# Designs tried in a protein design chat: VHH binders against Putative glutamine amidotransferase MTH_191. Part 5

Target 1, 304 residues: Putative glutamine amidotransferase MTH_191, of Methanothermobacter thermautotrophicus (o26293)
Amino acid sequence: CGIAGVVYKDGKLHSVGADMTRMLHALQHRGPDSAGFAIYGGLGLEENDYLLNIEVKDKPGLLDMVKETVELVSPIGSDEVIPSVENHIIYRCRITLESFSQLKPLIMDIDSIDDVIVLNGSHSFEMIKDVGSVLEIADRYDTWSKKGTHAIGHTRFSTESIVDRYHAHPFQSYIIPDITVVHNGQITNYWKIREPLERKGHIFETNNDTECIVHYVADKLASGYSLEEALEQSVKDMDGPFSYIVGTPQGVGIAKDQLGLRPGVMAENDEVFAVASEEVSLREVMDTSEVEQISPGEVRVYEI

## First folded at step 1 (VHH)

Design q13 (framework vhh_6qgx_2)
Fold by ESMFold2-Fast, scan of step 1:
Structure q13 (fold): chain B 304 residues (1-304), chain A 123 residues (1-123)
Amino acid sequence: as target 1 above (304 residues)
Amino acid sequence: QVQLVESGGGLVQAGGSLRLSCAASGLTFSDYAMAWFRRAPGKEREFVAAISRSGGSTFYTDSVKGRFTISRDHAKNTVSLQMNSLRPEDTAVYYCAAGKYTYRVTSADFDYWGQGTRVTVSA
C-alpha cells in the first residue's frame, strides 16, 4: 500500500485532484488493486448538506429502492450514476439533514438493502474510492479536473481475489464530521485500542486497523486535542508497524510508529506541504532535493 | 427464540481439512448475513469469514484467504466453513454469528451468536 497527502498553504483552490492522481500513480507499484482519494475544500456544500457515495449492484429496481430510502429522510438535491466494474454502479447524491447526528442512522438504513453499500457520507470532502489502477479511476471519476485546498490518498494491494470498495482507504469517522484516514501497516494491539473507544460509544463497522485509527483520532479531537497532539498520543498508544495520514477540513497530518518500519517522507516550500510513502510521489507536486525522512515516532502536521 | 448451533469441530493434523456447519433456527435466515469468528486461547474474538444475505458476496480475513471457503444453504438454514490446509495457528474456538452486514464484520455488528465449536490443529 502507498499513502500520500498534499496541502496548498494559501488556502485557495488548486488542482489537487490532478496532484493526487500523479502522486498515487507514482506509488502504483505499492498497490495496483484499488485507489482512493479524499479531496477537501472543493465541494462547496451549504451548511447542512452532505454528499453520499453508495455502491449499488446493477440490478433492476435496486437503485430506485436506494433513492426511495434516501427520500424518506431528505429530498435529493442533485445526483449522478457512475458506472463501475463487476456489475456495480456508484450512486452519488446530495442531501440535506437537520443535524450531523442523522447521517449515521440514514447510512445504516441504506446499508440494510441487500447488495447496497454506503461507502461514505461527507460535508467538506469528496471521497473517490474504487477498484482498478490509479489512472483507470482517474478516467472513471475525472479526478484530473477536481479542485480543492488539500487531499489525501491511498493505493491498495489486496490479498482478496475480488477487491471490495468498502475496505479501500480512506476511512472516515461519524462522531465528528469529515475526518479521514489512509494507512499502511498493522496495529498489533488492536483490541487494547478498540475496547475503550467502544465503551465511549464509538461504533465500529469493520475489523480493519484503519477504522480503529480514524475512531481514535476523532475521539481525541472531540476531547479537545489538537491534530498534532492527537497524532503524538497515537504513536505512544498504538503498537506498529504503521504509517498513516489524517485529513481534516483544516489540513493534513502524518504519523509513524515507534519502530519506524513503514516508510514516510515529507517536503515543503512556500506554496506546498506534501507527505508520502516515497520520495518519487513528492516530486510529482514540487521540484525539490530537500526531502525529509520522517523518523520513528515522529508526527508532522500542516493546517491552513 | 433464536439459536445458532455449530458442529464439525475436532482434532486434525497440520495440512488437514475440516468442515464446520452452523444450523440456524428461530429467525428468517434469508434476512441475515452470516459469519464465522474465532477465539484462540488467551486472545480476543477475531473475524474469519462472512457471507451476504443473498450469498453473492464473501469476505475473508487475510490469514485464511485461499484456504477457507464460506457458503450458505437457504433451504437447510445452514452456513458452512470449509477449512483446508490447516495450520497450528488456526487452533481456536469457532463461532457462528448472524447479523445485518457482511462488510461490517466486528463482534458488535452481529446480533446472534452460537456457543462455539473447538478446532485443534496439531503439528
Scores: ipSAE 0.000, ipTM 0.124, lowest interface PAE 18.4, mean pLDDT 84

Design q14 (framework vhh_6qgx_2)
Fold by ESMFold2-Fast, scan of step 1:
Structure q14 (fold): chain B 304 residues (1-304), chain A 124 residues (1-124)
Amino acid sequence: as target 1 above (304 residues)
Amino acid sequence: QVQLVESGGGLVQAGGSLRLSCAASGFTFSSYAMAWFRRAPGKEREFVAAISGSGGSTFYTDSVKGRFTISRDHAKNTVSLQMNSLRPEDTAVYYCAARTKVYTWYSESDYDYWGQGTRVTVSA
């Protein structure tokens, strides 16, 4: 798998969708099966508005059921249908909720419909993830035109016979808004990390390591940790090999396990902070910065 | 049946403007990237401009940057090429093309469907 993140230090909108598309395309050899993006700062949603991405099998009446389910809870402000592969569509809609706490129950109601999967719900970022190559997904969703302050992304190599959209990275937790994770590797003490989080009320929908990481980080942030502190503690608590990148409304962080067996590099100049699995990815967003290898157990964070 | 039909070609004096249009039918328009290519007398076919499936990304050959603008209208299933500050060197037959594969914007071999072409003549 390949992972990447980029932050523009001036906190203004830049072509981060195009940047991330090039960064991930440079990592295509690491993961040809699916790709995903979390692009921050560009949505410009009003307070209490959220963007939902819903995978719907393309069969008569099913999209109507999805829309009716959403409309029981929230007006639909705008929507679109994005054709995907294997007789599926992605239904994307903008909704208004009274509070963030209503989002997860709505997602669960939509997920209860057979042949429907909610991929995510967000306020501060746009999530794009699908099966296919980076460039196929980029054209399908027009990532090239997407602006933001920062982005994270992933290319997936699946060892499973079925590659599905829901298990593509990024993953999100709903304990606090807009925290995303992309990950390369494995958490070998998975249940030791998961069981305490479940006792705190986290609801896990998969046995995916990446979901475990995003729940862990979200829990630490909700408990008052800074992003850097949360990542530093994760390196102590989680057994690798892994590397992962976290996106938040404020910025990006990368963590590498104590064994350091999964790659991670960074480069930084006055304008840009970038991290990735490989140097070739960093060169897509800067041409004169020295590349630094992230050491085993090291955490690097940039917040706007 | 997939069809691309160009229109808007004609005669124009150097420094003038023309707007080419391509009407697309027989496929899901938003799923296809669209492009314009041209073939000038004595030259092989070359890339001019392309627009992504959603319309958010545009690509141009260096010789037309700042002079030509590609756009699309999903409601009308059309892609347009606004050509300003035309030069005699822009004289060519202009072709509309559509692709489902994303490999390179610049290679004609990556485009699945082609129109018949529309003639543009720029007088010195």
Scores: ipSAE 0.000, ipTM 0.111, lowest interface PAE 21.3, mean pLDDT 84

Design q15 (framework vhh_6qgx_2)
Fold by ESMFold2-Fast, scan of step 1:
Structure q15 (fold): chain B 304 residues (1-304), chain A 124 residues (1-124)
Amino acid sequence: as target 1 above (304 residues)
Amino acid sequence: QVQLVESGGGLVQAGGSLRLSCAASGRTFSSYAMAWFRRAPGKEREFVAAISSSGGYTFYTDSVKGRFTISRDHAKNTVSLQMNSLRPEDTAVYYCAVDTRGWFSLNPGAYDYWGQGTRVTVSA
């Protein structure tokens, strides 16, 4: 698997979708089977507006059922259908909720429909994740034209017979808005981390390590930790080997476990902060020989 | 022989316009991304603009966004760079390049084929 993140320091819109597409394609030898993006700052949604991404099997009446379910809670402001592979479409719609707390219950209601999976709901970022190579996904979703202040991404090499869209990175938690994670590796003390989070009210949809990381980070942030403090504590609490990148509305962070067996590199100049699995990815967003290896147990964060 | 040939360079006053063209011979590049790079006196080669194989996606370095437009003509096997509102800082030798991996790179080292360059001089 490959992971990458990029932040433009001026806090203005840049072609981060194109940047992340190039970064992830440079890592395609690590993961040709699926790719995912979280692109921040480019949606420009109003305070109570959210974007839903919904996987729908392409069969008669099913999309209508999805739309009817959404409309029980919110009018649909804008929507589009993106054709995908394996006889599926991705339905994207903008909705308005009274509060963020209504989002997860709505997602669960939509997920109750057979052959329908909600990939995410977000306010501050656009999620794109699908089966295929980085360039296939870039063509399908027009990632090249997408602007933002920062982005994180992932490319996956499946060791299993099936790679599905929902289990692709990034993963999101719903206890606080717009926290995303991309991850490479494994958490060996998984249930020691998960059980306390479930007792606090986190709802887990999978047994995926990446979901556990995003719930952990979201819990710490909700408890008043800074992003750097949350990542530093995660390195102490979680047993690896792993590397992961967190996206928030304010920026990007990367963490490596104490064993440091999973790669991670960083480069920074006056305009850009970038992190990735390999140096070749960093060179897609800046010309630099000042590449820094992220050490075992180390955390690096950039917030706009 | 595969060759990329740039044309359209010259001397222009600040605020003026020039159109650069890159013609490919010996091979078609319609299935590959194409880019323009430049090298100012005493500087390294830097990325200017790129266009995807389909022509549907375009990329620009921040300093030229809104002023330069890249386009391609698959039938003529050419890529063009329309340069408007030129500034003295745009003075450089401009190079056309192809990356046969089928995607864009900001790294000059990723490009397989290069033209010989065309000189652009912008007077204050």
Scores: ipSAE 0.000, ipTM 0.210, lowest interface PAE 14.9, mean pLDDT 84

Design q16 (framework vhh_6qgx_2)
Fold by ESMFold2-Fast, scan of step 1:
Structure q16 (fold): chain B 304 residues (1-304), chain A 123 residues (1-123)
Amino acid sequence: as target 1 above (304 residues)
Amino acid sequence: QVQLVESGGGLVQAGGSLRLSCAASGRTFSSYAMAWFRRAPGKEREFVAAISWSGGSTFYTDSVKGRFTISRDHAKNTVSLQMNSLRPEDTAVYYCAAGGLYSEWLAEDYDYWGQGTRVTVSA
């Protein structure tokens, strides 16, 4: 697997979709099976508006059922259908809710329909994740034209025989809005981390390590931790080997476990902060000979 | 710019020895596992040996155990592979890699790769 993140320090819109596409393509040898992006700052949604991404098997009447389910809660403001592989489509729609607390119940209602999976619901970022190579996904979703202030991304080599869209990174938590994680590695004390989170009301959809990380970080942020404090505490609480990147509406952070077996590098100049699994990824977004290795147990954060 | 450069390859007769060396430039790899992989003509790339970031653990594929020894020098930013009792079946291009996970034998876990050095073992 490969992970990457990029932040433009001026807080203005840049071609971060193109940047992240190049960064992830440089990491394609690490993971050919799926890729994903979380692109922040480019959606421009009003306070109560959300973007849903829904995987729907391409069969008669099913998309109509999905639309009817959504319309029980919200009018559909805009929508599109993106053809995907394996007889599936991705349905994207913009909705309006009274509060963020209505989002997860709606997602659960949609997920109750057979052959339908909600991939995510977001306010501040655009999620793109699918089966295929980085360039196939980039062409399918037109990531080259996407603008934002920052982005994170992932390429996956599956150890399972089946790679599906839901299990692709990034993962999102619904305790607080718009927190995403991409991850490379393993959490060896998984249940020790998961059980307290479940007791606090976190709902886990998978036994995936990356989902556990996003729930952990979201919980710390909801409890008043800064992003840097949450990541520093995660390194103390979680046993690796792992590296992960967090995206928030304010920026990007990377954390590396105390064993330090998973790679992580950083480069920074006056305009850009970038992190990735490999230096070749960083060189797609800036010219630099000043690449910094992230040490075991180290955390780096940039917030706009 | 990061570069891994292999050296020490060449032609040797069966039963002979070679020492491969890999020099890293552009940065240090003290926090990374390092490994050797090889690719024989017409075959896929296969794992040969790996050494953990601390140097405390080494791993070998069964066909080279007892014959090959991997070592590293943090001060020189190098990893070496001492190959003894060479067999014609060891003929391959040998690649140095940096990165890696706990078990350290999956190629996809390694972040940086050298160009390779050719080893030919004659009968």
Scores: ipSAE 0.000, ipTM 0.112, lowest interface PAE 19.4, mean pLDDT 83

Design q17 (framework vhh_6qgx_2)
Fold by ESMFold2-Fast, scan of step 1:
Structure q17 (fold): chain B 304 residues (1-304), chain A 123 residues (1-123)
Amino acid sequence: as target 1 above (304 residues)
Amino acid sequence: QVQLVESGGGLVQAGGSLRLSCAASGFTFSSYAMAWFRRAPGKEREFVAAISGSGGSTFYTDSVKGRFTISRDHAKNTVSLQMNSLRPEDTAVYYCAKDRSWLGYSPTEFDYWGQGTRVTVSA
C-alpha cells in the first residue's frame, strides 16, 4: 500500500487533485487494486451542507429507494450518478442537516438498504475512493480538475481477487467532522485501542486497522489534543508496524511507529509541505534536492 | 473461492464448555490471520478472538479473556475456539473470518465470513 499527503502553505486553492493523482500514480507498484483521495478546501459548501457518497448496485428501483430515504431527512440540493465497475454506481448528493450529529444516523438508515453502502459524508473535503488503478479512478471522477488547499491519498494492494470500495482508504470518523486517515501497515494491539473507543461511543463498521486509527485520532482531537499531540500519543499507545497520514480541515500529519518498518518520507519548501511512502511521490509536487526520512516514532504536521 | 465452514455450536448450561471449529479453504491458510466474531440477536457482529497467520500472536476481547482460547492447525487448515466457563451473555451465532492481510501477525481487515454456528447458553 502507498500513502501520500500534500499541503500548499499559502492556504489558497491549488490543483491538489492533479498533484495527488501524480503522487499516487508514482506509488502504483505498492497497490494497484484501489485508490482513494480526500481533497480539502475545494468544496465550498454552505454551513450545515454535507456531501454524501453512496455505493448502489445498479438495479431497477434501488436508487429511487436511496433518494427517498435521504429525502425523509433532507432535501437533495444537487446530485449526480457516476458509473463504476461490477454493476455498481456511485450516487453523490448534497444535503442539508440541522447539525453534524444527524449525519451518522442518516448514514445508518441508508446502509440498512440491501446492496447499498454509504462510503462517506463530509463538509470540508471531497472523498473519492473506488476499485481500480489511480489513473482509472482519476478519469472516472475527474480528479485532475479538483482544486483544494491540501489532500491525502492511498493506493491499496489486496491479496483477494475481489476488492471492495468500503474498505478502500481514506477512512473517516463521525465523532468530529472531516477527519480522514490513510494507512500502511498494522496495529498489533488493535483491541486494546478499540475497546475504550467503543465505550466512549465510537461506532465501528469494520475490523479494519485504518478505521481504528481514525477513531483514535478523532477521539483525541475531540478531547482537546492538537493534531501533533494526538499523533505523538498514538505512537506511544499503538504498536506497529505502521505509517499513517491524517487529513483535517486545517492540514496534514504523518506518524510512524516505534519500529519504523513502514516507509515514510517528507519534503518541504516555502510553498509546499509533502509526505509520502517514497521519494518518487514527493518529486511529483516539488523540485527538491532534500528529502527527509521520517524516523521511527516520529510525527510531522503542517497546519495552515 | 474462499470458503469458511464453522461447526461445534450447540446448547450448554452456564459454566459449561464448547469447542468451535472453522475449516478454511481457497487460500494459503498459514499466510492470513483468522478470527472469531459473534452476533447476538438484534446486535452487530462483535470481535471475540484472533490469531496471527503463524499462530504466534493471539488477541481477545476483555469479556472472554481467560475463558476462551483460540488456536490453529496448519496441517488441517482449521481454526478452533475453546470456550470455557460459558455465560448466558455468550449466547450468539459465532462466525469465522479471514484477514485480508498476508502479513498475518495482527488483527486487520476481515473480509470473508463463514455461515456461522449457533451457541446457546442457558441459565
Scores: ipSAE 0.000, ipTM 0.129, lowest interface PAE 17.8, mean pLDDT 83

Design q18 (framework vhh_6qgx_2)
Fold by ESMFold2-Fast, scan of step 1:
Structure q18 (fold): chain B 304 residues (1-304), chain A 123 residues (1-123)
Amino acid sequence: as target 1 above (304 residues)
Amino acid sequence: QVQLVESGGGLVQAGGSLRLSCAASGLTFSDYAMAWFRRAPGKEREFVAAISRSGGSTFYTDSVKGRFTISRDHAKNTVSLQMNSLRPEDTAVYYCAAEHGSLFYQPREYDYWGQGTRVTVSA
């Protein structure tokens, strides 16, 4: 798998969708089967507005059932249908909720419909994840035109015969809004990390390491940790080998386990902070000979 | 009113050199990344070179690396392109472009464009 992140230091809108598309395409040899993006800062939603991405099997009545379920909680402000592979569509809609706490129950209600899966719900970022190569997904979603302040992304190699959209990165937690994770590697003490989080009330929907990471980081942030503190503590608590990148409304962070067996590099100048699995990805967003290898146990964060 | 004005184009024989300049007015020059694009007759605009707003980063298309050098002068509000070892395939109209903040390789990302200066390289 490949991971990448990019932040523009001025906090203004830049073509981060195009940047991330190039970064991930450079990593296509690491993961040709699916790709995903979390693009921050470009969505421009009003307070209490959210964007839902819903996978719906393309058969009569299902989309109408999804819309009816949403309308029990919120009017649908804008929506679109994006055709996808395997006789499925992605339904995207903008909704207004009284509070963030209504989002997860709504997602659970929609997920209860047979042949329907909610991929995510967000306020500060746009999630794009699907089956296919980076360039196929870029064409389908027009990632080249998407602007934002920062982005993270992932390319996946699947050993399974079927690649599914739900398990593609990025993953999101619903304990606090708009925290995303992309990840390469394995957490070997998974249940030691998961069990305390479940006792605190976190609800896990998969046995994926990436979901465990996003729950862990969200829990620390909700408890008053800074992003840097949360990532530093994760390196102490989690056994690798892993590398992961976190996206938040404020910026990007990368963490590498104590063994250092999963690659991670960074480059930085006055304008851009960028991190990735490989140097070739960094060269797509800056022209530099000063690429730094992230050391075992090291954390790097940039917040605008 | 924002204006970008190119100069320095002309006719040159293969192996020769030209220096293009672009003068910017009506914008805060230090807030803008600057780029050069070119367009041969009947083709779309393609990326040639770019320089970040600080001047700390430069980018080139592979076909001009080592031959062209982009630079900027904040005191004069100018960006320049020094073109050495010119080849017939470098024949095109060269455009100066400005975008707030970042370096981009795609023409659609640039808000401000000059009218272009013609470069002809004879065989």
Scores: ipSAE 0.000, ipTM 0.154, lowest interface PAE 17.2, mean pLDDT 84

Design q19 (framework vhh_6qgx_2)
Fold by ESMFold2-Fast, scan of step 1:
Structure q19 (fold): chain B 304 residues (1-304), chain A 124 residues (1-124)
Amino acid sequence: as target 1 above (304 residues)
Amino acid sequence: QVQLVESGGGLVQAGGSLRLSCAASGRTFSNYAMAWFRRAPGKEREFVAAITWSGGSTFYTDSVKGRFTISRDHAKNTVSLQMNSLRPEDTAVYYCAATYSGYLFHTASEYDYWGQGTRVTVSA
């Protein structure tokens, strides 16, 4: 698997979708099976507006059922259907809720429909994740035209024979808005991290390490930790080997485990902060000879 | 209603060693982070050492690094603090603490369960 993140320091809109597409394409050798993006700052949603991404099997009447379920809670402000592979579509719609706390219950209601899976719901970022190569996904979703202030992304190599969209990175937690994670490696003390989070009320949908990381980070942030503090504590609590990147509305962070066996590099100039699995990815977004290897146990964060 | 009980305190000469133990009664703490805090007479409670519920990571305040070692035994629900090269300034009541969140916290307010304390006196 490959991971990448990029932040424009001026806090203005830049072509981060194109940047992330190039960064991830440079990492395609690390993961050909699926790819995903979280692009921040470009949606421009009003307060209480959210974007849902819903995987729907392409069957007569099923999309209508999904729309009817959404409309019980919110009018649909705008929507589109994106054809995907394996006789599925991605239905994307904008909705208005009274509070963020209504989002996860709505997602659960939609997920109760057979052959329907909600991939995510967000306010500050656009999520794109699907089965296929980076360039196939870029063509399908037009990532080249997407703008934002920062983005994170992932390319996946699956050890299983079946690869599905829901288990692609990024992963999101719903205890606080708009926190995303992409990850390479594994957590060897997984259940010891997960069990306390479940006791605190976190709901896990998978046995995926990446979901565990996003719940952990979201829990720390909800408890008043800064992003840097949350990542520093995660490196102490989680046993690797891993590297992961977190996206938030304010920026990007990368963390590397104490053994440092999974790669992670960074480069920074006056305009851009970038991190990735490999140096080749960084050179897609900046002209730099000064690439820094992230040390074992090190955390790097940039917030705008 | 979980109880933590400390033992192993006492009087020791500067340069000596003591091993403190903390036993949990009632519930298992396999999913809890555990820590030692201390309070010297007339001072506030300060962090000494902590161990994650996995036992994979340990943390120490700077003044005890290299001298103290925290460890845990999941089967016995115990955490221990081996204190070597003791100094008069280590004189305090030592408290065992646990938090169900599984995270390391350096502030006393983050801990859910506390022992009654065991006294350590280091003579000059």
Scores: ipSAE 0.000, ipTM 0.122, lowest interface PAE 17.3, mean pLDDT 83

Design q20 (framework vhh_6qgx_2)
Fold by ESMFold2-Fast, scan of step 1:
Structure q20 (fold): chain B 304 residues (1-304), chain A 121 residues (1-121)
Amino acid sequence: as target 1 above (304 residues)
Amino acid sequence: QVQLVESGGGLVQAGGSLRLSCAASGFTFSSYAMAWFRRAPGKEREFVAAISGSGGSTFYTDSVKGRFTISRDHAKNTVSLQMNSLRPEDTAVYYCAARQWTSGFYEYDYWGQGTRVTVSA
């Protein structure tokens, strides 16, 4: 799998969708089967507005059922249907909720419809994840035109099991808004990390390591940790081998486990902070003269 | 064993009110979303209202919005439907239903036997 992140330091809108597309395409050899993006700062949604991405099997009446379920809670402000592979469509809609606390219950109700899966609901970032190559997904969703202040992304290598869209990265937690994770590797002390979070009230939908990471980071941030502190503590608590990148509305962070067996590199200049699995990815957004290896146990963060 | 027992149905005049109740037992009540469905004579069953496991979110079909209110009492393991400004079109058998996260929105795991509501012109 490949991971990547990029931040423009001026806090202004840049072509981060195009940047991330090039960064992930450079990592295509690490994961040809699916790709995902979280693009921050470009949606421009009003305070109580959210964007939903919903996977719907292409069956008569099913999309109407999804729309009816959404409309029980919110009028649909804008929407679109994006054709996808394997007899599925992606339905995207903008909704207005009274509070963030209404989002997860709505997602659960939509998810309860057979052959329908909510991929995410977000306020500060646009999630794009699907089956296919980076360039196929980029053309399907027009990632080339997407602007933002920063982005993270992932390319996935399929196991012998079927690759599904929900388990593609990025993963999101609903404990606090708009925290995303992309990850390469394994958490070998998974249940030691998960069980305390479940006792605190975290609800896990999968047995996926990436979901465990996003719950952990969201929990630390909700508890008053800075992003850097949360990542530093994760390196002490989690056993690898792993590397992961976190996206927040404020920026990007990367963490690498004590074993250091999964690759991770960074480059930084006055304009850009970038991190990735491989140097070739960093070359897509800046001069490679300042590439640095992320050391075992090391954390790097940039916040706007 | 899971049981849902409805009560509160009856005959009421147009413009009147009824309160339906559903007593739930045999499962962890707060882990299940609860809903009311109805079936009018000669018609298919339709969704009326739902409430999330926490009670924090409620959902209504358009024809009852502003007239019906769904609520739950976790201490009593009861879900209620307060029906105001009743219309002859509301005449139906009303069913209490429960689902966990793994069930479809219109595929509920457990159903009550129903309670009849007749609204006279």
Scores: ipSAE 0.000, ipTM 0.122, lowest interface PAE 16.1, mean pLDDT 83

Design u01 (framework vhh_7uia_1)
Fold by ESMFold2-Fast, scan of step 1:
Structure u01 (fold): chain B 304 residues (1-304), chain A 121 residues (1-121)
Amino acid sequence: as target 1 above (304 residues)
Amino acid sequence: QLQLVETGGGLVKPGGSLRLSCVVSGFTFSSYAMAWVRQAPGKELEWVSSISGSGGSTYYEDSVKGRFTISTDNAKNTLYLQMSSLKPEDTAVYYCARDRGYWSSGYLDYWGQGTQVTVSS
């Protein structure tokens, strides 16, 4: 798998969708089966507005049922249908909720419809994830035109015979808004991390390691940890081998396990902070020979 | 690179017929809805017709219903507009466009160069 993150330090909109597309394409050899993006700062949503991404099987009446379910809770502001492979579409809609706490119950109601899966709901980032190569997904979703302040992304090599959209990275937790994770490797003490989070009320939808990481980080952030503190504690609590990147509305962080068996590199100048699995990704956004290896157990964070 | 190339325009008499073709390349044709949009002299762009990615659902502007037929040949990556009972008010440059959605969403992201249709005696 490959992971990447990029932040423009001026906090202004830049072509981060194009940047992330190039960074992930450079990592295509690490994961040809699916790719995903979380692009921050470009949506420009009003207070209490959210974007939903919903996978719908392409059959008569299903999309209408999805729309009706959403409309029981919120008017649909803008919406679009994006064609996908394997007889599926992605339905995107903008909705208004009184609070973030209403989002997960709505997602659960939509997910109850057969052949429908909610991929995410967000305020501060746009989620794009699908099966296919980076460039196929870039064409399908027009990632090249997307602007933001920062982005994270992933290319996936599936060990399963079936590759699906829901299990593609990034993953999101709904304990706090707009926290995303992309991950390479595994958490070997998985249940020791998951069981306490479930007792705190986290709802897990998969047995995926990446979902466990995003729940862990969200829990620490909700408890008052800074992003750097949350990542530093994760390296102490979680057994690898792993590298992961977190996206938040404020920025990006990368963490590497104590054994350091999964790659992670960074480069930084006055304009850009970038992290990735390999140096070739960093060169897509920065002309530099000054690449740092992230050491075992090290955490690096940039917040706007 | 994405390309949409329209052909089949020309001069036709009122009551006549023309078939417009749009050959596409650089994307999976059956995954996107496609549209025909026209612009008459001195007027704004006007949506004419759309077809879903499967070819199973078609949509028409009221003034062309029953006179125009949109269709696709997925094996040839070609979109068609069969125009019959043509009227002088159908005179326009006709553009082939890709709809961003699989259904007719109204969001058009790639356009051809256009083909001129003139209806006059």
Scores: ipSAE 0.000, ipTM 0.099, lowest interface PAE 22.5, mean pLDDT 84

